# Miniprotein binders against q9bqp7: the designs that were tried, part 251

Target 1, 240 residues: q9bqp7
Amino acid sequence: VPQNWFPIFNPERSDKPNASDPSVPLKIPLQRNVIPSVTRVLQQTMTKQQVFLLERWKQRMILELGEDGFKEYTSNVFLQGKRFHEALESILSPQETLKERDENLLKSGYIESVQHILKDVSGVRALESAVQHETLNYIGLLDCVAEYQGKLCVIDWKTSEKPKPFIQSTFDNPLQVVAYMGAMNHDTNYSFQVQCGLIVVAYKDGSPAHPHFMDAELCSQYWTKWLLRLEEYTEKKKNQ
Below, E stands for the ipSAE of ESMFold2; O stands for the ipSAE of OpenDDE; V2 stands for 0.75 times the mean of E and O plus 0.25 times the DockQ between their complexes.

## First folded at step 22 (miniprotein)

Design wk16 (at its last look DockQ between E and O 0.78; V2 from the best seeds 0.77)
Fold by OpenDDE base, look of step 22:
Structure wk16 (fold): chain B 240 residues (1-240), chain A 103 residues (1-103)
Amino acid sequence: as target 1 above (240 residues)
Amino acid sequence: SERIKRLEELAKEILRLVEELREITDDPYVLKLLDMAELLADFALDAAKRGDLEEAEQLLKWAIEYLEWAVEEVKKLGVSPEEIERLIRKLEEAIRELEELLK
């Protein structure tokens, strides 16, 4: 049980955005500060076992591709992910911002992969927007807040070359999503709260993306795990 | 032992290099590499304190590899060439120290 319990949901906020909420998605810039990001917390609290597994994978890939080949591969994976997020931001942005769409960004297998998910996405409230949890002292940049099948969600878009049909195969992504949810629900820059999460795994070959929906109960379960990771990070940094 | 102390000092040096690199870039890809270097160096420091010298040495080797990679990526970004060259010199010293410890 976390020592510093804090709720994921804010009982003082409405579950529905107010009718007065702007039609334009929020895009709050991330400020560089001493406050750790969600991604930093998760990465710094990886277990030794997880690290050794990653290094073994890396060494295997280096044997197959060479050192330079592996670096190029990793760089390309990162770039493809970045371009995919940029394309999604463009797609989900209001039509007035669409005039500057690079059509080349839209011609990807990843974009094809998520088309069936995008059909169920509506009511976009935030895109590439910073969140801060003032009490728990962490920040993050969330990909999207929108309605998925009529439920308001924090949506996290991921790229993969391998099928990830189960939420368990998404590693710490569920923790990332609930961390953003908890921060947003207590960030004064947002007038509303979210109760659901969605991880979308897009595939390079254009095969249908896997949506991993997280209801309020599942989000609460992962929130407890997130709090434990945050406490571990905090303790680690006090001892340095 | 003297060897334990040297491994601890090397781990701390790597951590300092990570922090110095964090000051000169906000590139998410580089930051990811630096986070791995930091994590590995932290584990190495813990291993050294436990007297697990072999584990500490392996972890430091991996940490240095991530630092080298991070430096290469920062160079590609064209960020502060003079500062990068200073950091490269420090990294080279850390590599030499590790090589001496592995002997």
Scores: ipSAE 0.747, ipTM 0.891, lowest interface PAE 0.6, mean pLDDT 91
Fold by ESMFold2, look of step 22:
Structure wk16 (fold): chain B 240 residues (1-240), chain A 103 residues (1-103)
Amino acid sequence: as target 1 above (240 residues)
Amino acid sequence: SERIKRLEELAKEILRLVEELREITDDPYVLKLLDMAELLADFALDAAKRGDLEEAEQLLKWAIEYLEWAVEEVKKLGVSPEEIERLIRKLEEAIRELEELLK
């Protein structure tokens, strides 16, 4: 039970897209700030058990690959994730003015994996766009806001091959989505709100990605968990 | 005890090094490594304050490993080479302190 509950939805905002929407998705730049990002809050509130599990996994990988090999593996996983998000932003951008956009970005099992999902995505409203919750004082960089099967969603793209739990626990994926949603719904840079979420898990071998749809009720349940993590982070930093 | 105080001071020095590295780069990969070093140093400081000396030492070892990794990545970026060399010397001092504590 959070001590300072705050609603995820803004009753003063419409959940319908504006009929006169601009043709270019919003991309609000993320600026360096002293207030924490969503991913930092989630990472900094990992439990000791999660950290010890990560270190156990790291030691197994180091035995297999060597220390330098493990660092190279980890760097490559990070780079593949970065390339995946860059490719998706390019694919979903309605104004790709460069015909020769690097075809190498599109040569990925992860991109093949999401093709069936992309056929159901339309009405892109935001891509790689900053959000700020001015009241709760956190920021984030959301991947995408678009319609999925007729429902406007905050969409988060995940690759399946990454160290578990190296940077962020996979159990935190719904918290990340609702944190972005709550911030966007109360950010003055946005004129609309979103009540649904979508997590898309893509596979390196190109197997069909698995979508995880979150309706408004499920988002509200995870929002409570996010608020607890944010409170934990705040208390932790207050004591330092 | 004196050993607890030395472990606490080492954890705090690691936290200071993390902040200094954050001021010279916004590279998202480096920042993820620094976040891990910070978390581990925070856990180590708490363990030292509770008198869990073996746990504190292990956590500090892991935190330093993430800092070494982060420094390695910053060197690849080529940003602020004079400042990174200063931070390397501070990190080497932290490593020597941990080695003395492990005796």
Scores: ipSAE 0.793, ipTM 0.910, lowest interface PAE 0.7, mean pLDDT 86
ESMFold2 (binder alone), look of step 22: mean pLDDT 86; pTM 0.873

Design wk17 (at its last look DockQ between E and O 0.85; V2 from the best seeds 0.71)
Fold by ESMFold2, look of step 22:
Structure wk17 (fold): chain B 240 residues (1-240), chain A 103 residues (1-103)
Amino acid sequence: as target 1 above (240 residues)
Amino acid sequence: SERIKRLEELAKEILRLVEELRKITDDPYVLKLLDMAELLAQFALDAAKRGDLEEAEQLLKWAIEYLEWAVEEVKKLGVSPEEIERLIRKLEEAIRELEELLK
C-alpha cells in the first residue's frame, strides 16, 4: 500500500534482555529545523471532512460560550495538557526533590486519574525526549518510554474531558505513538528497541484513566497507516 | 474568472501572512493556530483553482478567523510590536477583500 515501505523495528539493534538502563531517563533536546514533526504531519493531512466537522463543533461551542468564551476555553484546555505533561515528567523523574516541584502542578484530577496506571509503570528510559527518524526524515517529542506491566512501551499521555474507553475513540493517537516508536527505533541516540505502545487517557474529574495497550501486531497495522500519512504530507509539500 | 483569481490571490496572501507570523514567535499555542490557518488556506486555494467559489469563500473565512486568533495571542506575548502592527494592517486588508468578495 505505501509506495516506500520501511520497517518499524530495527533488527540490527537487537532488543537484549536486562541491558543496563541509565540511572536517569534520557531527555534528548528537540532541535528546530525544517524536518516535519509527527504532529504537523498528522495535522496537515487532515481530510476536508474532518476539518468541516471540527468547524461545526467549534461553531456550536461559540454559540454556547461566546467567541471570547470559546477562545478562553481552548486556551485553558491547552494549558491543562501542558501542566499534566509537566507533572508526569516530575513524578516519573527518579531524583526529583520536593523543593524543585510545583505543588499545584501535582494536585489535579488528571494526576489522580492516572494513579492506578502509574503503579504498573517502571523502568523509565526516556521522558519528554526528542526522536528523529534518520531515513524517513521526521521528528517527534515523545512523552515517556517505560515498562508497563512488564512490557517496554512508548507511552503517550492524553487529557480528555470526555470518556475514551476504546482505542478507536483516540483518533490519530495510535499513529502518533507508532511514529514515535519508529523514529526512536531508528535514532542513534537510543540504544534500545521498543515494539509496544500505550495510550493513557486521563480525566479531569479524577475518574480512572483508560490505558490502551498496543502490542507489536497492532503497532504494525498502525505503522502502515502512519507511512501513508507521511507520504501524503511529502507529496503535498513537494507540490508547493 | 476574475472572482476566482481574486480568491486564489487572497488564499496566497493568507499563506504569506502565516509564514510572516511564524518568523515572529515560536509559541506552541500560536503555532498550533497558524497550522490550522495554513491548512484552511491551502484547501481554499485548491477550491479556488477548481472554481468551487462558495467552498473557497467559506474556507478563507475560517482561515482568516484562525489568523486573527493567532494575532491576538501574539499581542498578549508582547513581542515585536511594530511587526505585529504591520501584519494587523495586512490582515485587515485581507478581511476587507473577503467581505467585498462575499457581496
Scores: ipSAE 0.777, ipTM 0.904, lowest interface PAE 0.8, mean pLDDT 86
Fold by OpenDDE base, look of step 22:
Structure wk17 (fold): chain B 240 residues (1-240), chain A 103 residues (1-103)
Amino acid sequence: as target 1 above (240 residues)
Amino acid sequence: SERIKRLEELAKEILRLVEELRKITDDPYVLKLLDMAELLAQFALDAAKRGDLEEAEQLLKWAIEYLEWAVEEVKKLGVSPEEIERLIRKLEEAIRELEELLK
């Protein structure tokens, strides 16, 4: 059990967005602060075993591609992910912002992959928006808050070259999602709360993306794990 | 032992270099590389404190590789050539120290 327990859901907030919610998705800028990001916390609290597995994978890839080839591969994967997020932001943004859509960004296998998911996405509340948990002292940049199949979710978009049919195959992504949920639910910049998460794994070849829906119960389970990672990070930084 | 102390000092130096690089870039890709370098250097420091010299040395080697990679990517971004050159010199010193420890 976490020593510093804090609820993921805010009982003072209603689950229903107020009718006065702006028609335009929120985009709060991320401020550079001494406050750790969700991604930093997760990265810095990886186990030795996880690190060794990653390094073994890296070594294998270097043997296959060469050192420069591996660097190029990694850079390309990162760039493809970035372009995919930019394309999704453009797609999910209100039509008035659509005039500057680079049509080339929309012509990707990843965008094709998520088309069936996008059909079930509506009521976009936030895009590429910063969240801060003031009490737990962490920040993050969430991809999207929208309704998926009528349920308000924090949506996290991921790119993969390999199938990830199970949520367990998404590594720390469930922790990232619930961290954003917990922060948003307690961030004063947001008037509403979320009870669900969604991880969407898009594929380069255009094959149908895998949606990993997280209900309130599953979110609560991962929230406990997130709190433990945050405590570990905090302890580690006190000892430095 | 003197060797343990030197490994600890090298790990701390790598951590300092990571923090200096974080001040000159906000590129998410570079920051990911720096986070790996930091994590590895911290594990190396812990290993050295336990007397696990072989583990510490391997972890420091990997940390330096990520740091070198981060520096290369920062150069591509066109960030302050003078500051990068200073950091490269410090990194080269750290590499030399590691090479001496591995003899």
Scores: ipSAE 0.551, ipTM 0.804, lowest interface PAE 1.0, mean pLDDT 89
ESMFold2 (binder alone), look of step 22: mean pLDDT 86; pTM 0.873

Design wk18 (at its last look DockQ between E and O 0.76; V2 from the best seeds 0.73)
Fold by OpenDDE base, look of step 22:
Structure wk18 (fold): chain B 240 residues (1-240), chain A 103 residues (1-103)
Amino acid sequence: as target 1 above (240 residues)
Amino acid sequence: SERIKRLEELAKEILRLVEELRKITDDPYVLKLLDLAELLAEFALDAAKRGDLEEAEQLLKWAIEYLEWAVEEVKKLGVSPEEIERLIRKLEEAIRELEELLK
């Protein structure tokens, strides 16, 4: 059990967005602060075993591609992910912002992959928006808050070259999602709360993306794990 | 032992270099590389304190590789050539120190 327990859901907030919610998705900029990001917390609390597995994978890839080839591969993977997020932001943004759509960004296998998911996405509340948990002292940049199949979710978009049919195959992504949920639910910049998460794994070849829906119960389970990671990070930084 | 102390000092130097690089870039890709370098250097420091010299050396090697990679990526971004050159010199010194420890 976490020593510093804090609820993921805010009982003072209603689950129903106020009728006065702006038609335009929120986009709060991330401020550069001494406050750790969700991604930093997760990376800094990787186990030694996880690190060694990563390094073994890296060494294998270097043997196959060469050192420069591996660097190029990794850079390309990152760039493809970035372009995919930019394309999704453009797609999910209100039509008035659509005039500047680079049509080339829309012509990707990843965008094709998520088309069936996008059909079930509506009521976009935030895009590429910063969240801060003031009490637990962490920040993050969430991809999207929208309704998926009528349920308000924090949506996290991921790119993969390999199938990830199970949520367990998404590594720390569930922790990232619930971290954003918990922060948003307690961030004063947001008037609403979320009870669900969604991880969407898009594929380069255009094959149908895998949606990993997280209900309130599953979110609560991962929230406990997130709190433990955050405590580990905090303790680690006090001892430095 | 003197070797343990030198490994600890090298790990601390790598951590300082990571922190300096974080001040000059917000690029998410570079920050990921720096986080890995930091984590590896911290594990190396812990290994050195335990007397696990071989593990410490391997972890420091990997940490330095990520720092080199981060520096290369920062150069591509066109960030402060003068500051990058200073950091490169410090990194080269750290590499030399590691090479001496591996003899």
Scores: ipSAE 0.697, ipTM 0.869, lowest interface PAE 0.7, mean pLDDT 91
Fold by ESMFold2, look of step 22:
Structure wk18 (fold): chain B 240 residues (1-240), chain A 103 residues (1-103)
Amino acid sequence: as target 1 above (240 residues)
Amino acid sequence: SERIKRLEELAKEILRLVEELRKITDDPYVLKLLDLAELLAEFALDAAKRGDLEEAEQLLKWAIEYLEWAVEEVKKLGVSPEEIERLIRKLEEAIRELEELLK
């Protein structure tokens, strides 16, 4: 149980979002900051078992590809993730046209993979936007806030390749979403709040992406687990 | 006990090098490599304090590998070449200390 529990939803915000015409999604810039990011908290609180599993996988890959080959592979996976997020931001932004987009950016198995999900996404309110929880002292960069099948969600886009990405914790995906949600709901740069989350796992080969919807109740369950990880991080770094 | 102290000091030196590199760049790929080096060095420090010397040595080896990888990536960015060369020399010294501890 967290020592200092804090609610994921903000009682000071309207229970019903104000009607508005969001012609341009919010994009709050991420600023250099002393306070930790969501991804740093999650990475720094990985268990020793998780680290040993990652190292075992790394050694198998190095045996197959060589050390330089593995480093190139890992760099390419990271670059593909960046380009995927850039492509989705471009696709979901009303200010860009197809003619202004890099054609190689749009030619991706990952983009093909998410097409059926994008048909259900509307009302985009934020893209690649910074969030800060000033009370709990953490920051993040959320991918998207939009309606999915009529529900306003923090949406997190993930890429998956076979084998899995080396430096990404797949066990922590729900924690990342709820951490962004909690931060956004208590960030004065945002006038609305979000009660649901969505994790979309896209595949390199273009196979249909898997959506993982999180309602308010499930988000609250994972929020408690996030608070424990944040508490663990804070205690760990306090004694250094 | 001397071996424990040397492993602890090596872990702390790796952590210092991580922080020095963090001051040079904010490149997200480099920062991810540095975060892993940091985590592994912290696990190694804890293992050394518990007397788990073989575990501490393995964790330090992995931490150094991520730190070497991070340095290579920073070199590709072309920032602060004199600072990077200084850090490379410190990293090479850390590698020699680990090799001596493994003997």
Scores: ipSAE 0.752, ipTM 0.894, lowest interface PAE 0.9, mean pLDDT 86
ESMFold2 (binder alone), look of step 22: mean pLDDT 86; pTM 0.871

Design wk19 (at its last look DockQ between E and O 0.89; V2 from the best seeds 0.77)
Fold by OpenDDE base, look of step 22:
Structure wk19 (fold): chain B 240 residues (1-240), chain A 103 residues (1-103)
Amino acid sequence: as target 1 above (240 residues)
Amino acid sequence: SERIKRLEELAKEILRLVEELRKITDDPYVLKLLDFAELLAEFALDAAKRGDLEEAEQLLKWAIEYLEWAVEEVKKLGVSPEEIERLIRKLEEAIRELEELLK
């Protein structure tokens, strides 16, 4: 059990956005500060075993591709992910912002992959927006807050070359999603609350993306795990 | 032992280099590389304190590789060439120290 327990949901907030909420998605900029990001917390609390597994994978890839080839591969994977997020932001943005759509960004297998998911996405409330949990002292940049199949979700978009049909195969992504949810639900810049998460794994070949829906119960379970990771990070940094 | 102390000092130097690089870039890809370097250096420091010299050395080697990679990526971004050159010199010193420890 976490020593510093804090609820993921804010009982003082409504699950329904206020009628006064702007039709335009929120985009709060991430400010550089001393507050750790969700991604930093998760990465800094990886186990030694996880690190060794990653390094073994890296060494195998270097044997196959060469050192420069591996660096190029990883750079390309990162760039493809970035372009995919930019394309999604453009797609999910209001039509008035559509005039600047780079048509080339839309011509990807990843975009094709998520088309069936996008059909069920509506009511976009935030895109590429910063969240801060003031009490737990962490920040993050979330991809999207929208309704998926009529349920308001924090949506996290991921790219993969390999199938990830199970949520367990998404590693720490569920922790990232609930961390953003908990922060958003307690961030004064947001007037509404989210109770669900969604991880979407898009595929390069255009095969149908896998949606991993997280209901309130599953989110609460992962929230406990997130709090433990955050405590581990905090303890680690106090001892340095 | 003197070797343990030198490994600890090298791990601390790598951690300092990571912090210096974080001051000159906000690039998410570079920051990811730096986070790995930091984590590896921290594990190396712990290994050294436990007297596991082989593990410490391997972890430091990997940490340095990630730092080199981070520096290369920062160069591509065209960020603060003078500051990068200073950091490269420090990194080269750290590499030399590791090479001496591995003899």
Scores: ipSAE 0.673, ipTM 0.858, lowest interface PAE 0.8, mean pLDDT 90
Fold by ESMFold2, look of step 22:
Structure wk19 (fold): chain B 240 residues (1-240), chain A 103 residues (1-103)
Amino acid sequence: as target 1 above (240 residues)
Amino acid sequence: SERIKRLEELAKEILRLVEELRKITDDPYVLKLLDFAELLAEFALDAAKRGDLEEAEQLLKWAIEYLEWAVEEVKKLGVSPEEIERLIRKLEEAIRELEELLK
């Protein structure tokens, strides 16, 4: 249990956005500072066992592909994720003139994979937008805030080269979502809050993406786990 | 002992090189490689302080491999070529120290 618990939801903030809010999605710029990001906290709190398993996997891949082949593979996976997020921002943004003329961004297996999910997405409120938790002192860059099947969600888009139909196979993804949610709900740049999360896992071959919906209760459960990881990070850096 | 102190100093030098590379670029891919180098060097420092010399040596070897990879990626970006050459020389010194420790 976290030593310094803090609530994920803000009781002083409405979950119903103001009807006079702008129709253009928020895009709060990420500012450089010493405050750790969500993804850095999660990476820096990997266990030694997880690191050894990763190194074993790397050695097998290097034996199969060669060292240069493995580095090229890893770089391509990273680039495909970047392209996927860029394409989704373009698709979901009302400011699409120049971005929509790049057919290479819009034509990929990952984009095909999410088409059925996008039909259920509406009311986009934020895209690629910074969040900061003022009290807990962490930052993040969330992918999307929008309604999914009528529920306002923090939505996180993930690529996978293998089908992953259940959220338990995406090791830290739920923690990332709730960390963004908690930060957004306590960030003065946002006038509203969200109580639900959505993780969408897309497939390279265009197979239908799998949505993993997180209601408020499930988000609260994962929030506790996120707080433990953040405490571990803080203690680790305090001892340096 | 002497070997423990050398392993601790090597881990600290790796951490310094990580920070110097962070000053050269904010490229997300390079930063991800540097985060792994940092984590491995921190595990190595902890292992050295506990006297687990074999584990510390393995962790330092992996940390250096991530640093070498990060340097390769920074070279592809073409930024700060004089500074990257200086860091390469420091990294080569770290590699020589590790090789000496492994004998």
Scores: ipSAE 0.787, ipTM 0.909, lowest interface PAE 0.8, mean pLDDT 86
ESMFold2 (binder alone), look of step 22: mean pLDDT 86; pTM 0.872

Design wk2 (at its last look DockQ between E and O 0.83; V2 from the best seeds 0.79)
Fold by OpenDDE base, look of step 22:
Structure wk2 (fold): chain B 240 residues (1-240), chain A 103 residues (1-103)
Amino acid sequence: as target 1 above (240 residues)
Amino acid sequence: SERIKRLEELAKEILRLVEELRKITDDPYVLYLLDRAELLAEFALDAAKRGDLEEAEQLLKWAIEYLEWAVEEVKKLGVSPEEIERLIRKLEEAIRELEELLK
């Protein structure tokens, strides 16, 4: 059990969007500060065993591709991810902002992969927006807040070359999603709260993306795990 | 032992270099590389304190590889005012020195 318990949901906030919800998605900029990001917390609290497995994988890939080949591969993974997020932001943005759609960004297997998911996405509230949890002292940049099949969700978009049909195959992504949810639900820049999460795994070959829906119960379970990771990070940094 | 102390010092130096690089970039890819270097250096420091010299050396080697990669990526981003370029050069020199000490 976490020593520093904090709820994921804010009982003072309504689940109903206020009628005054802006027609334009929120985009709060991330500020550089000393506050750790969700990503940093998760990366810094990986186990030694997990790290060794990753490094062994890296060494195998270097043997196969060469050092430069592996660097290029990794760089391309990040670039493809970035372009995919930019394309999604463009797609999910209001039509008035569409004038600058780079049509080339839309011509990807990843975009094709998520088309069936996008049909169920509506009511976009935030895109590429910063969240801060003041009490727990962490920040993050969330991809999207929107309704998925009529439920307001934090949506996290992921790219993969390998099928991830199970949420367990997404590693720490569920922790990232609930971390953003908990932060947003307690961030004064947001007037609403979210109770659900969605991880969408898009595929390079255009095969149908896998949606991993997280209901309030599952979010609460992962929230406990997130709090433990955050405590581990905090203790680690206190001892440095 | 003298060797343990040396490995601890190297691990601490890597951690300092990571912190300096974090001041010059917000690029998510570079930050990923720096996070890996940091975590590996921390594990190396712990291994050295336990007297596991072989593990410490391996972890430090991997940490240095990530630092080198991070420096290369920062150069590609072209973000460098002269001050950043100077810092990058200094860090590259320090990385090379650390690599020599690990041989």
Scores: ipSAE 0.789, ipTM 0.898, lowest interface PAE 0.6, mean pLDDT 91
Fold by ESMFold2, look of step 22:
Structure wk2 (fold): chain B 240 residues (1-240), chain A 103 residues (1-103)
Amino acid sequence: as target 1 above (240 residues)
Amino acid sequence: SERIKRLEELAKEILRLVEELRKITDDPYVLYLLDRAELLAEFALDAAKRGDLEEAEQLLKWAIEYLEWAVEEVKKLGVSPEEIERLIRKLEEAIRELEELLK
């Protein structure tokens, strides 16, 4: 049980956007800050067992690829993730034309993988947009806020080389979603709130992506876990 | 013991180097490598305080590897080359200290 409970939803805020649909999704710029990001909190609160398993996997990869090969592999994973997010932002932005989009950004197995999901996405309200929880003192950069099958969601896009058909296989991804949601719901840059989440796991070979929908109850359950991770991070940093 | 104190000081120096590198770039790939180095150095500091010397040494070895990797990536960016050279010299000192501890 977290020592500093805080609600994920803001009772003073509507869960319905205003009557006028915006023509341009929000894109609040992220600033360098003393306040930790969601990803830093999650990275810095990995268990020792998780870290040891990761290091063992790294050593096996180095045996197969060599040290330089593994570094190149890792760099390419980051580049592919970056390009995937850039492509999705381009695809979902009503402001861009086909002439403004790099053809190479749109060609990937990951983009093929999410096509059936994108058909169910509409009403995009934010893309690659900063969020800040002023009370709990953390920041993030959410990927997308849009309707998925009629439900307004914080949507997080993930790449994976291995299938993740169950939400339990996505490890910390649900914590990212609810952390962004809680921050957005208490960020003065946003006039509305969101009560649902969606994790979309895309695959390199173009296999159909797995959507993981999170209703408000599930989001509240993961929010408690996020608060524990944030509390752990805060306590750890006091001792430095 | 003296070895415990040296391992603790080495972990703290790695943490200082991580912070110095954070000041010169926001590159997400470099920041990922620095976050890994930081966590490993923190675990190493805790292991040293418990007297788990072999664990502390292994964790420091991994932390230094990520820090070397991060420096390599920062060099590719071409930012602050004289500050990077200063940090490289400090990192080389940290590597020599670890090598002495492993003897």
Scores: ipSAE 0.765, ipTM 0.897, lowest interface PAE 0.8, mean pLDDT 87
ESMFold2 (binder alone), look of step 22: mean pLDDT 86; pTM 0.873

